VHH binders against q9x234. Designs and how they scored, part 19

Target 1, 288 residues: q9x234
Amino acid sequence: RTFSEEIKEELVNVPFGSREEVISELLGFIKARGDLDVKSRHIVFSLHSFAASRRLLNLMKYLSKPVSEIIVEKSHNIKKRYIKITAEYSESFMVIEPFFDVALFVSFLRGLFLSGGSMTNPRYHYHLEINLFEEETLALTRKSLKDFFNINAGIIELRNTRKLYIKSIKDILVFLEAIGVQRKLEEIDRIVTERKVIGDVNRTVNFIEANAIRTANSTARQIRAIELIKENMGLENLPEDLRRVALVRLRNKELSLRELGKKLNLTKSQIYSKLKRIIKIAERFGDV

## First folded at step 5 (VHH)

Design m28 (framework vhh_lunsekimig_d3)
Fold by ESMFold2-Fast, scan of step 5:
Structure m28 (fold): chain B 288 residues (1-288), chain A 120 residues (1-120)
Amino acid sequence: as target 1 above (288 residues)
Amino acid sequence: EVQLVESGGGVVQPGGSLRLSCAASGFTFSSYALSWYRQAAGIERELIASITRGGSTNYVDSVKGRFTISRDNSENTMYLQMNSLRAEDTGLYYCAAKYTSYRWSPQDYWGQGTLVTVSS
């Protein structure tokens, strides 16, 4: 089952609030997936979620609104299923203004998400989207997300499809908590925390590798310089302080400058200065 | 102790005006979104007007252009200015304060209501 469906299964069990809140949630279902036929007084819901379908039926039962038909159909692609629910249209479905009050708005959002929403598994990407074909409703929903929750939602238009999306994990968590997600919210938070820790560890490993390569290149250059001097003039012809450093470096290729300094009672800075002078002398004999 | 106290209701003729006030105490008023609800005989309670903590206002179509909601955070008071009143505006008016942050368990506060009667 998809990550979205798992969230929706949890939402089925959110307790009903006031009658106004139940109607506001139903309005969310209508705005995302309802097709109104005013002439025949029917509204058709085409839902891709069994959890959303169960929630819709529970809302209709609470409001004492009869459902005339329930059909499960497959799309042209055999792996796509959707549930078609036909119910009598009532003007009472449209009387609620879900953008006026936070409780009505979160109920409306729950209906929108159940009927037209999806969330990508946060292990892969931070992405939540809601299908909203009506431009005015989309604009008001986006404004209310910003006004009530400081959520910054974007708009995607593909062909004739219109969607609201949220990419910020902070905003996604606020959204999910607002509509009544609890157990899944804890799971998402754990994944986000793990992802952040793994990202920090990966950055640290990359930093260590880069420093190791830089150090190895410096060490290789130092050894190359010492070998060039050995080949062309003899180490015995270096000043004694440089000769001692050259010999210790050559015998201890794996040691850091600080560790080399300990063997010679010199600071890291003193060792570095002497190695720099050795490299300068070696430049006469070849590319260092 | 949290309280929302409505005042300003009364009897008025069609075309008249009333201003409702909702005085709040016992909570951080500026952190809440505020609303006016109306309950009429035989009709479900409905949301009439709301104002966010940022000051954005919204109205049900039937009162748009006639009613104005406002808030005064310094006085912990919300107002509903009602102009061009109609018989269908008759009802019990409730103020409500609703928390808008997920960081806290949602806490909604309600007043006891004030009666508005529009009659000749």
Scores: ipSAE 0.000, ipTM 0.163, lowest interface PAE 16.0, mean pLDDT 78

Design m29 (framework vhh_lunsekimig_d3)
Fold by ESMFold2-Fast, scan of step 5:
Structure m29 (fold): chain B 288 residues (1-288), chain A 120 residues (1-120)
Amino acid sequence: as target 1 above (288 residues)
Amino acid sequence: EVQLVESGGGVVQPGGSLRLSCAASGFTFSSYALSWYRQAAGIERELIASITRGGSTNYVDSVKGRFTISRDNSENTMYLQMNSLRAEDTGLYYCAAKYTAYRWSPQDYWGQGTLVTVSS
C-alpha cells in the first residue's frame, strides 16, 4: 500500500457526525472525483483508492442513497486500476455550504482528501496535495484553510489540472489531525522527530569535524612556518619572544594555543599573535 | 451568517439566581463544544464552564456546585443556570462555540456578551 492509502485506511473508520457533516464529506468526494451527469441524474466517482471507495459506500448507506453500479477498471498500465461508482444524484448533495462552518469544512476536507488527495512519505519530502478542478471551489478551500486553521496552501494550475498543496510539515500535521487521522499521525510525528534528531546530530558532527580540520591545518601551517625559518635564517635570528614560542610549538605539536600559553606564562591571544608574526616572517621563504 | 446571542442577564441580589441563554444560528451547533466565559473589571476573560458535543461538563472551582451548563441541540441553544450568586460573579458573560482537535484550535465563535450584576 502507498503511504496515502495507509492514511486513507484510517479515515474509513472515522465516526459519522451530524447528517450535515456527512453530506459535506460527500460533497468533498464530488468536488475532487465526481462527474455530475444531470441528464441521467447520476454522479459518477472515479477513485484510485479502495479505502476511499469503502468510505464512499458507507456514506451512501448512511444517507440511504442507492448505488446503481460498481465497476473496477484498469488503466493503460495493466498493474494500475481504479474503481468507478455510480450513484443517483440528489439536490441535497449540493445544498450544503462547506465554507461557513469549521465542522462542515473539516468533513468536506476529509472527502476531498479521500477522493483526490495524496501525501508523500515524510521520510522523503513534506508534501500533501489535493486535485480540485473547479477554480471557485479551490479558491474557497484555500481561503478557508487559512481562515480556520492558519494553513498556507499553494495552488498549481497546469493545462487540464488544478491542485492545492501544502509543504509545511506543521500545516500538514494540522490538516491530517483536522480530517481525523490519529494513529498514522503519531507515526508521522515520530518520523519528523527522528529526521530532526538525525539532522541535529549530523550538524553537530560536521561542526566538530570542520573545527578539528581547521585546527589541524592551522597547527600544520605554524610548524611549516617554523621549519622554513629554521632552514632559511635559523631560529637564533628570531626575536627572543618569538624564538621561545617557535621552540615550544615544535616540541609540543599536539598542544592547544591555551596549553602552549601556560608553558610560557602567556595568554592564548598573546601566543596567537606571536605565531601569526612567525608565519608572516616565514612567507619570505616559501608557501605557508 | 454566524450568530451567538446571549440573554437573561440583569441585576440580582446576593444569593439570587439567573439563567443565561445563548441562541445560535448559522453553523452546525451540535458539532461544537460550547463554553461560558466571564470578564470582570481589571481581569482577563476567563473560562467558567464548558460542555462537550457529547454532554460532558467542566467548571472552574469558584462556580462548582452553583452553576450548571446545559445544551439543547434541537433548539440550537446553550444555557447557564446560576444559583447562589455572589458579588464576585458580577461581570460580562460570553458564550462561545469551539471546534477543537488535540493539536489545534480554529477560531472560536463568540457572542456579544450579557451583563450580570450582583449587588445589594
Scores: ipSAE 0.016, ipTM 0.486, lowest interface PAE 7.1, mean pLDDT 81

Design m30 (framework vhh_lunsekimig_d3)
Fold by ESMFold2-Fast, scan of step 5:
Structure m30 (fold): chain B 288 residues (1-288), chain A 120 residues (1-120)
Amino acid sequence: as target 1 above (288 residues)
Amino acid sequence: EVQLVESGGGVVQPGGSLRLSCAASGFTFSSYALSWYRQAAGIERELIASITRGGSTNYVDSVKGRFTISRDNSENTMYLQMNSLRAEDTGLYYCAAKYTDYRWSPQDYWGQGTLVTVSS
């Protein structure tokens, strides 16, 4: 299996966020393919990654959008297998704008990378690239990478393709962390250290202050709800799954829902759902 | 000069109905796809309903059969008819307009939001 495919296999298991984030990721799948054919209410995807295909099917299932055909074909020229997926076209997919909100943007990047991205094994070269045929989308993606994450991406133009690329190992690590890579990120760090690339790699993502404030307000509400339950009924009277979530949230007030999910072996959506139930229970005891 | 102004929010009992309006000015309303988003306090914003330039509609499963999105191009107004309201429908409701031929356009527009509270 290629190094890129191993990264993509890990991305299949990244938790779903909001409905808008799921749509934003789907838009990334759409935009990374230059030759998508849209006809008669259907979109055709031709993917070379089995991991990307599994993720796409999971996104379509979450959105309750019908998939009319799945075919595994072999390319005559490349002799590689590819998966052709035909799905319902919806104009609602195109309503989301992924460039002004960091959560929507990282979901979009994940879709782009799964559909049209690749990374060279860092043992040989530091190189990550994404196919992006549309000039305006490419320009906006490049600017948003700089604005949100301080990532400097270059542009390659070929006869019938356009690509964004990242060659800085520090920027590649920030990119991979942002889209949800974990285990492969540790492997890359080890390889970089072995190659004697000296220096701290900064994996901290840059968030807009407004997004940090919204996250802090959400976290504060969750903590207040758990404290109200603790004071009025006792956490031991919660169902076991909710009690575990409540305890981990209280002990780790600084962590994101994704990071909390890792501690409990749960997805971001599962953590979100359980915290929402905790808040509903707490409403019996006071303002939340 | 470009504005989207929501109205019609308020407090309503479970099982009640509300109609939200989104009045547009300063742009060619008929050229835009329109949508309603909902954000509960401290929770991520979600797309709940959309209507295309041609009038085709789409809804999130939790509101199908209860909510109806519509548009009136002659009045530059979009509506969300909300029936059989539930406590979980409580939140800030935002209208949005996206230019259908310019995906990712910086000309996309957002309203300020209107509060809907479903409380007994």
Scores: ipSAE 0.000, ipTM 0.110, lowest interface PAE 19.4, mean pLDDT 76

Design m31 (framework vhh_lunsekimig_d3)
Fold by ESMFold2-Fast, scan of step 5:
Structure m31 (fold): chain B 288 residues (1-288), chain A 120 residues (1-120)
Amino acid sequence: as target 1 above (288 residues)
Amino acid sequence: EVQLVESGGGVVQPGGSLRLSCAASGFTFSSYALSWYRQAAGIERELIASITRGGSTNYVDSVKGRFTISRDNSENTMYLQMNSLRAEDTGLYYCAAKYTNYRWSPQDYWGQGTLVTVSS
């Protein structure tokens, strides 16, 4: 069973509000997944989600409006349901304007998500999308998401598909809570927290390792330089201040520049400058 | 246009009763949690009573047993029945409507306030 289906199962149990809210939710089903069969004068809902099918039937029952037909198709253990309602019902529902009021809009969004929406498991990607073919409805839905909830939804338009999508986890959480998700929202919050902790730990470890590698490489370079000078000219031919630094570095390969400075009563900057001069001298004898 | 209009305020003697009404228009009233707030002179607004969309009620300790909040979704009206009124109950009473299904609610609605004075 998919992550989307688990969310939709919870939405089936959202209590019914006013009659206008119930109709607004049905308009969401119609706009996302209602196909008009002109010949028979029926709206046909082709639903893969069992939860969406149950919710649609419950909404119709609340309005005392019987469904005309239910057809179940099974192919390779995948079930698809076709639910038919008379087109006259749809026409009567169009009196409601789902973008006028936040409560009507939230109900509309629930219908859209149940019938045409999906969410990727947040362990992999932060992605919620709704299939929505009509340009005007898509534009109004996007605008109302921004106006009521400050949600920035994107649009994908391809030859045979048109979708609204949300990629921000903050916006996805606001969206899900608005349409009535509660228990599943807690699970999503846990996953998001775990991912942030793991990401932060990995970034911190990488930074520490990078710093240690750079320091080790710098120290190795300094030691190579001193050894090249020792083999080619002798340390006794270095100026006294450089000879002291060279000897202390060779005897204390594990110490930081600040720690070396303390042994010689010099600052980190003074030690650095002297080691830089040693490296420059060594360049005459080979790669350092 | 959205409106919350309070009524029923006035002057009453200690021990008396008043019923405040809050009439709503321009939004789906039945979908909102509803509250009464009180603001006394020199004091911040205080939540006095609330009622959820399902009818569950909550009261601040100072009014428990004396005040009763209720709602009538058919009339788009919320009420506050105030009994055994005290001088300390004097203040501006505001009704508020809050949508409860999202973490961020930019559509909270407020009334203009109605004055209640408890004095001889």
Scores: ipSAE 0.000, ipTM 0.202, lowest interface PAE 17.6, mean pLDDT 81

Design m32 (framework vhh_lunsekimig_d3)
Fold by ESMFold2-Fast, scan of step 5:
Structure m32 (fold): chain B 288 residues (1-288), chain A 120 residues (1-120)
Amino acid sequence: as target 1 above (288 residues)
Amino acid sequence: EVQLVESGGGVVQPGGSLRLSCAASGFTFSSYALSWYRQAAGIERELIASITRGGSTNYVDSVKGRFTISRDNSENTMYLQMNSLRAEDTGLYYCAAKYTHYRWSPQDYWGQGTLVTVSS
């Protein structure tokens, strides 16, 4: 199995959310690999992943939509197989706007990745890509990746191929966790740590606790602001006092403002004020 | 666009009850974790109650047994039933919606707040 296929095998078992989320995921399959024949009221999917095919059948079953045929074929006179699935078209598939909010967008991304995505084994290169030929969908997907997740995706156009790609390992990890990858994220984190690309890596935990969530959200916003400045202008262009605070915050993500203050001989209020100024500067470059 | 609108705040005497509502629009409400935060004068905003998309609830110790958080996905509304109110429960109450499971949390959605005053 390819590394991509191993990721896709895990995604097959992501629990279904709302009906709107399920339809949004199906729209991802349609936009990447669906050929819609409105006259005959059928959608034809040509998938290269067995995991993606199983997920698609599960989505159709949840929506009580019949599949009219499933065929396993070979492509390009080589022993590469693909699965052709034909399903009934429904207007309800097109009612959902996958860019409406982050929940619908996440489901849409999962469908896109399953049907048209691939990732290189991180032991060799940090590279994730999605084949998306439709220009408007590609542009909206890129914008939504930036707006919802602060992911900077690039575009490649080649002949009749159009792709979104992500090369930053931090962005790839955010993307994979967003679409529901868990076990493979631990493997990737281990590989990345062994390559000395990142420092401490903490798993995201979906639990809500008193002051811990508030602190994590505040810290996450601070780190996001610093990263935006780093990417768009460089930390060396900040005033010296702000640059020192930014560097200490990045190196000590786990510390409270009081503990950060001790490292810089500043009060909690002084650290807070400087971080607020950093956030204000970052607003020029994106959503913080 | 996204809106969270709190209502149900007011003035009550100690031992009284209030029910707060948070009406949501512009996002897929059922997919978000929801929370109530309280901001009192001179005190940082704190998380007091939360409910996951699956319905699991969490409370800070000071409100356990007195407050009940709930959600109605069909009405896009979250509630906070507040019983046995104390003077220290006085403050601005904010509702918030969060999409979790991400290493880099995107944006949280926030309401404008509703005032609760517990006084004799």
Scores: ipSAE 0.293, ipTM 0.686, lowest interface PAE 3.7, mean pLDDT 81

Design m33 (framework vhh_lunsekimig_d3)
Fold by ESMFold2-Fast, scan of step 5:
Structure m33 (fold): chain B 288 residues (1-288), chain A 120 residues (1-120)
Amino acid sequence: as target 1 above (288 residues)
Amino acid sequence: EVQLVESGGGVVQPGGSLRLSCAASGFTFSSYALSWYRQAAGIERELIASITRGGSTNYVDSVKGRFTISRDNSENTMYLQMNSLRAEDTGLYYCAAKYTYYRWSPQDYWGQGTLVTVSS
């Protein structure tokens, strides 16, 4: 199964809360994928998820609302099967205000995600999106995500489609936990941790290697400069303070500047300055 | 609109008891996990006790057996019963409400804090 479908399978088993919460979840189904036929007093749901279809049927059963037709059809454009569910339209489908209260909003989000949502496998990309055509509902959903959960959702508009998307993994995890994902959330957290550890290890290794190379290159340059002076003018012709630094550096090629300074009762900065002066002198004699 | 107001702090002798209250308004209290945090002078605030929507409790080791967290959804209030108080329990106690238990969410509702001083 797709990654999205695995998440949706877990959501089928979320216990029902209050009647108002069940209605709010149903409203989410309607806003994402419900087509209302006012003349015939029916609402049609076209769902690509079998898990979402089972959840919808359970919601309708809880609310004692009859389902008049269930058909499985092939999608015209995508070669996938979808489930078409026809139910009697009731004013109770639209009476609840899902943005007033966090529990109602969470139920609404679960319906939206089941009906019109998808998530990319986090091994590839951090991306969750929900189809939401109605502009006012989309705006209120985005605002409530920010207000209740500090989730920053973006908007994509293309022709006759509108989508909310979440690309931050932290926000995606908050979203999934809020709607009732538990087991799959542990799997996602493990993948995220692995990716972060691998990324952190790679960054840390690269940083350590880069620093080691820079330090080795700096030390090599210092030693090369001292050798050039030794070969071309003799160390005894350096000022005494520079001669002392040059000698200690040559004898202790593996020591840090701080350790070198300790041997001469000089600070790291003072040692660095004297080595810089030595390099400047050596430039007369060759490539340093 | 959203408010968490702590009360019940004060000065107490070592071995004494205090009961803290956190009164909530402006949100659906029963839908939130609730916690008590403590901030001592010069130290970042730390989680000391939490209670889930279902009533399950969790405590930091230093207060287990001495502190009891509870909630009353009908009164929109959370409590912390503190027994056998020690000098190290001195600090500013904050209540917090969080919808999700997942550690990634930065959004919390916070109270203003109530001071507990245990005589050294």
Scores: ipSAE 0.000, ipTM 0.196, lowest interface PAE 13.7, mean pLDDT 78

Design m34 (framework vhh_lunsekimig_d3)
Fold by ESMFold2-Fast, scan of step 5:
Structure m34 (fold): chain B 288 residues (1-288), chain A 120 residues (1-120)
Amino acid sequence: as target 1 above (288 residues)
Amino acid sequence: EVQLVESGGGVVQPGGSLRLSCAASGFTFSSYALSWYRQAAGIERELIASITRGGSTNYVDSVKGRFTISRDNSENTMYLQMNSLRAEDTGLYYCAAKYTGSRWSPQDYWGQGTLVTVSS
């Protein structure tokens, strides 16, 4: 079972609300995956989710709408099963306004997600997307996500596909909770927390390692510069302030700039400036 | 446009009765949990009575047995029957509608309030 399918399995058990809410959810199914044939008065749904199929059949049963055909087919290209459900078209399906209030809107979103939505396992990346082919419906859905839930959704338009997507984990969690996900949210929160802890640890370790390497390289460079001056010019030919810094650096190779500064009654900035001048002088005698 | 309009407030003698109404429009009334809040002078709004989508009711201890909340989904109206009124029941009464399908729903709807005064 895919991660998306596990989420959809939980959504099958969301209690039915008002008749208007059930119709709004059905509209979501239609807008994402419904192929409407008004002439023959049929709607054909091609669903890649068994959970979504069971939910759709339950919605049709609640609305007393007959299902004329159910076929399970295999996709040769992706080796994935999908279910074709053919139901009678009813003009009553199109009367409800899914953007009228939050109750109708979350029902609509649930239908959209079940029918045409997917979420990547949060262990790999944070990504949720929904197929929405009608430009006007997609625009209204995006606006309503922002207005009702402060969710910022993006749009992808490709050759024959139009999609709404959410990249922010915070927005994904709000979305999933709004449509009725409960138990799976706890699992997602744990994965997100683990990823954040691991990421924070890795960022901290990388920062410490990088800084330690840069500091070690900087110290080695300073010592190399002083030794080059010693062998080619003689430290006694440096200005007195630079000579003093050079001698203390050579005697205390393990000390930080702050610690060196304390020995010479100088600030870290003053030590840094003097060592930078020493390095510049040494460049005349070799690679530093 | 969402509207919750309260009515039925007024001045009543201690021991008297009042019936408050809250007429709703602009949202799917039957899908919302409904509540009555009371705000007395210098005190934060307090939840006094609520009714779920299914008709289950809950009351704060001070009004149990005296107040009855009800809803009429066909008329998009909620009621609060107030009996055996006391001086401490004086306040602004607000009706509220909350969608309970998600804790992240930003849409709690509020009326403007109706004044109830219990005095001689």
Scores: ipSAE 0.013, ipTM 0.485, lowest interface PAE 8.6, mean pLDDT 81

Design m35 (framework vhh_lunsekimig_d3)
Fold by ESMFold2-Fast, scan of step 5:
Structure m35 (fold): chain B 288 residues (1-288), chain A 120 residues (1-120)
Amino acid sequence: as target 1 above (288 residues)
Amino acid sequence: EVQLVESGGGVVQPGGSLRLSCAASGFTFSSYALSWYRQAAGIERELIASITRGGSTNYVDSVKGRFTISRDNSENTMYLQMNSLRAEDTGLYYCAAKYTGGRWSPQDYWGQGTLVTVSS
């Protein structure tokens, strides 16, 4: 499963706080993935994460709110599964002010991240993002991240997308800890420490390690691109030649391009060209 | 606006008792850990007692068994019951509210302080 999903699995088990905190977390789900129809008295959640779906059901159960329908769907153009949850609308879903204080805000962030957030594996790149289309909510969330946690979030506004993103590893760690991540946080810390140790060793050894780091950075970029495609469209939607290269690269992260070529009966140049095309495709989904 | 207002300070003889109160407004009181700090003249402010969201308490050794911290979430108020007071307990007493969600936390909320004087 994706690195994002592993983080979300941990968040399912965060203990419930006050009723206000539970409602604030539910509001986060609503703002990212809820479609509210006041007249029909329904709210529809379209979630991509099984962990997020389980957490949402637990929140609804805690609040004694009925769930009327659960469906698993696939997109026609992209083979990506959705979990569709329909619940009766209640005024209690909207009574909370998630920016009032830090306790309500971190609960709100947890809901936002579960329903609309993703994080790249830190072995490859430091990147966390949250899909948040509503401009006012996005602006207030960015401001509260700065005010409460000194987190500097950026905004991406493209034709049909609006996202908050965090690039600083320090800020990402603060964010994850605030929403309740513990075990995955230790894994991330180990990766960050390993990168620092490699950097420190390179200061003492010489150009040989510099060459290894450049190669590792190139490989890391390739793997990040493949993971972004896997998370956003699925590898099965790549042309067959690119899909084969992506799969072999993921299974053999330490191999050189020449060694990967031997496994696929391709030259180093051919592998390089195909990986470059994979990276270009991934640019549609995030920074590569 | 966030406010923490201390009350109950005063002058008392050694061996006497005082109860301090800290009334809170402008934040979700039940979601914060709460503490009492003491600042004596010429000395750094020190943590005296704390109480978690769940009601677990902690005390510095010098006040353990003499002071009791408690909270009333329905009234948004924290208390410090001080018994068997000593001259060394003299100082400004501050209440504080802290969110304890991680390694880096937002700035603590602080009261303005209330003076406790133990003198014979």
Scores: ipSAE 0.013, ipTM 0.470, lowest interface PAE 6.9, mean pLDDT 81

Design m36 (framework vhh_lunsekimig_d3)
Fold by ESMFold2-Fast, scan of step 5:
Structure m36 (fold): chain B 288 residues (1-288), chain A 120 residues (1-120)
Amino acid sequence: as target 1 above (288 residues)
Amino acid sequence: EVQLVESGGGVVQPGGSLRLSCAASGFTFSSYALSWYRQAAGIERELIASITRGGSTNYVDSVKGRFTISRDNSENTMYLQMNSLRAEDTGLYYCAAKYTGPRWSPQDYWGQGTLVTVSS
């Protein structure tokens, strides 16, 4: 089962509101997937979702509108099965303005998403899109998403397709909640939280590892410098303050500069400065 | 044969009132949803108010409380009562209906427009 189909299966169970809301949802199906045969006065729907087809049949039943044919066929282009539903065209289907009322718009969006929409599994990336060929309807849908829900949708225009898309996970969640998704929202929230935790852990681990490597390299350099001085001039020939730092570093190779400072009543900056001077002295005797 | 004819536009002072009418012919008026759109110079046409077949109304925020849309199915006429008019309300006002002609686009059918000018 695709992630989109799982969402659509949940939408089949959204209760019907007013008659106007049911007509608005049907208009969404018509705008996304309705092929109007004016001469025979029929609308043909070609749906790739079994959930969407079941919802469409429920809408038609509620409106007491007859369905003349239901056929399951294989698409020549994508080699997948699709459901072809033929219904009589009715003037009553076109009485609703879905862009001016939030309840009508939400119903319209549900129809659009069921018939022409898809969402990528959020484990891979955040992407929701709706195929919508009619430029005017697409523009009005984008505007109404912004006006009613503050959703920023983009438009993709390809050679023979137009798509409305949402990339922000926050906006996707608002969209799905608006059209009536509940259980799947909880799953998406869990995945998003897991991805954020994994990202935060990975960033923290990278920072800790990088810092540990820098600290280990710095400590190794300090110890090499002290050993070079010990072998070539003797630690007793260092100034008293540097000699004390050198001895404490040699005896406490695992401690941070801050921890070394505590043993000598010096700040991290003071310890660093003294170790830097020790390294400078050691440069005279070889690589450090 | 389908016609939507707007009337009632004119010049009015800020704070004044106008009532726009949209007379319909050539289709079964009571079965259609109706809307008022506004077109200002240099700005795309925008939806201002709508009324469903059942009489439910909706308005853009800028006109809520000031404009009232209504319909009279016996006279095949839709109205827009505009009160407390502002300079920003200046524009061409179009009525629109969902129509079942050869196309099913929401913008298949429009009236001619009526000009409303709110004087400075």
Scores: ipSAE 0.000, ipTM 0.133, lowest interface PAE 19.2, mean pLDDT 77

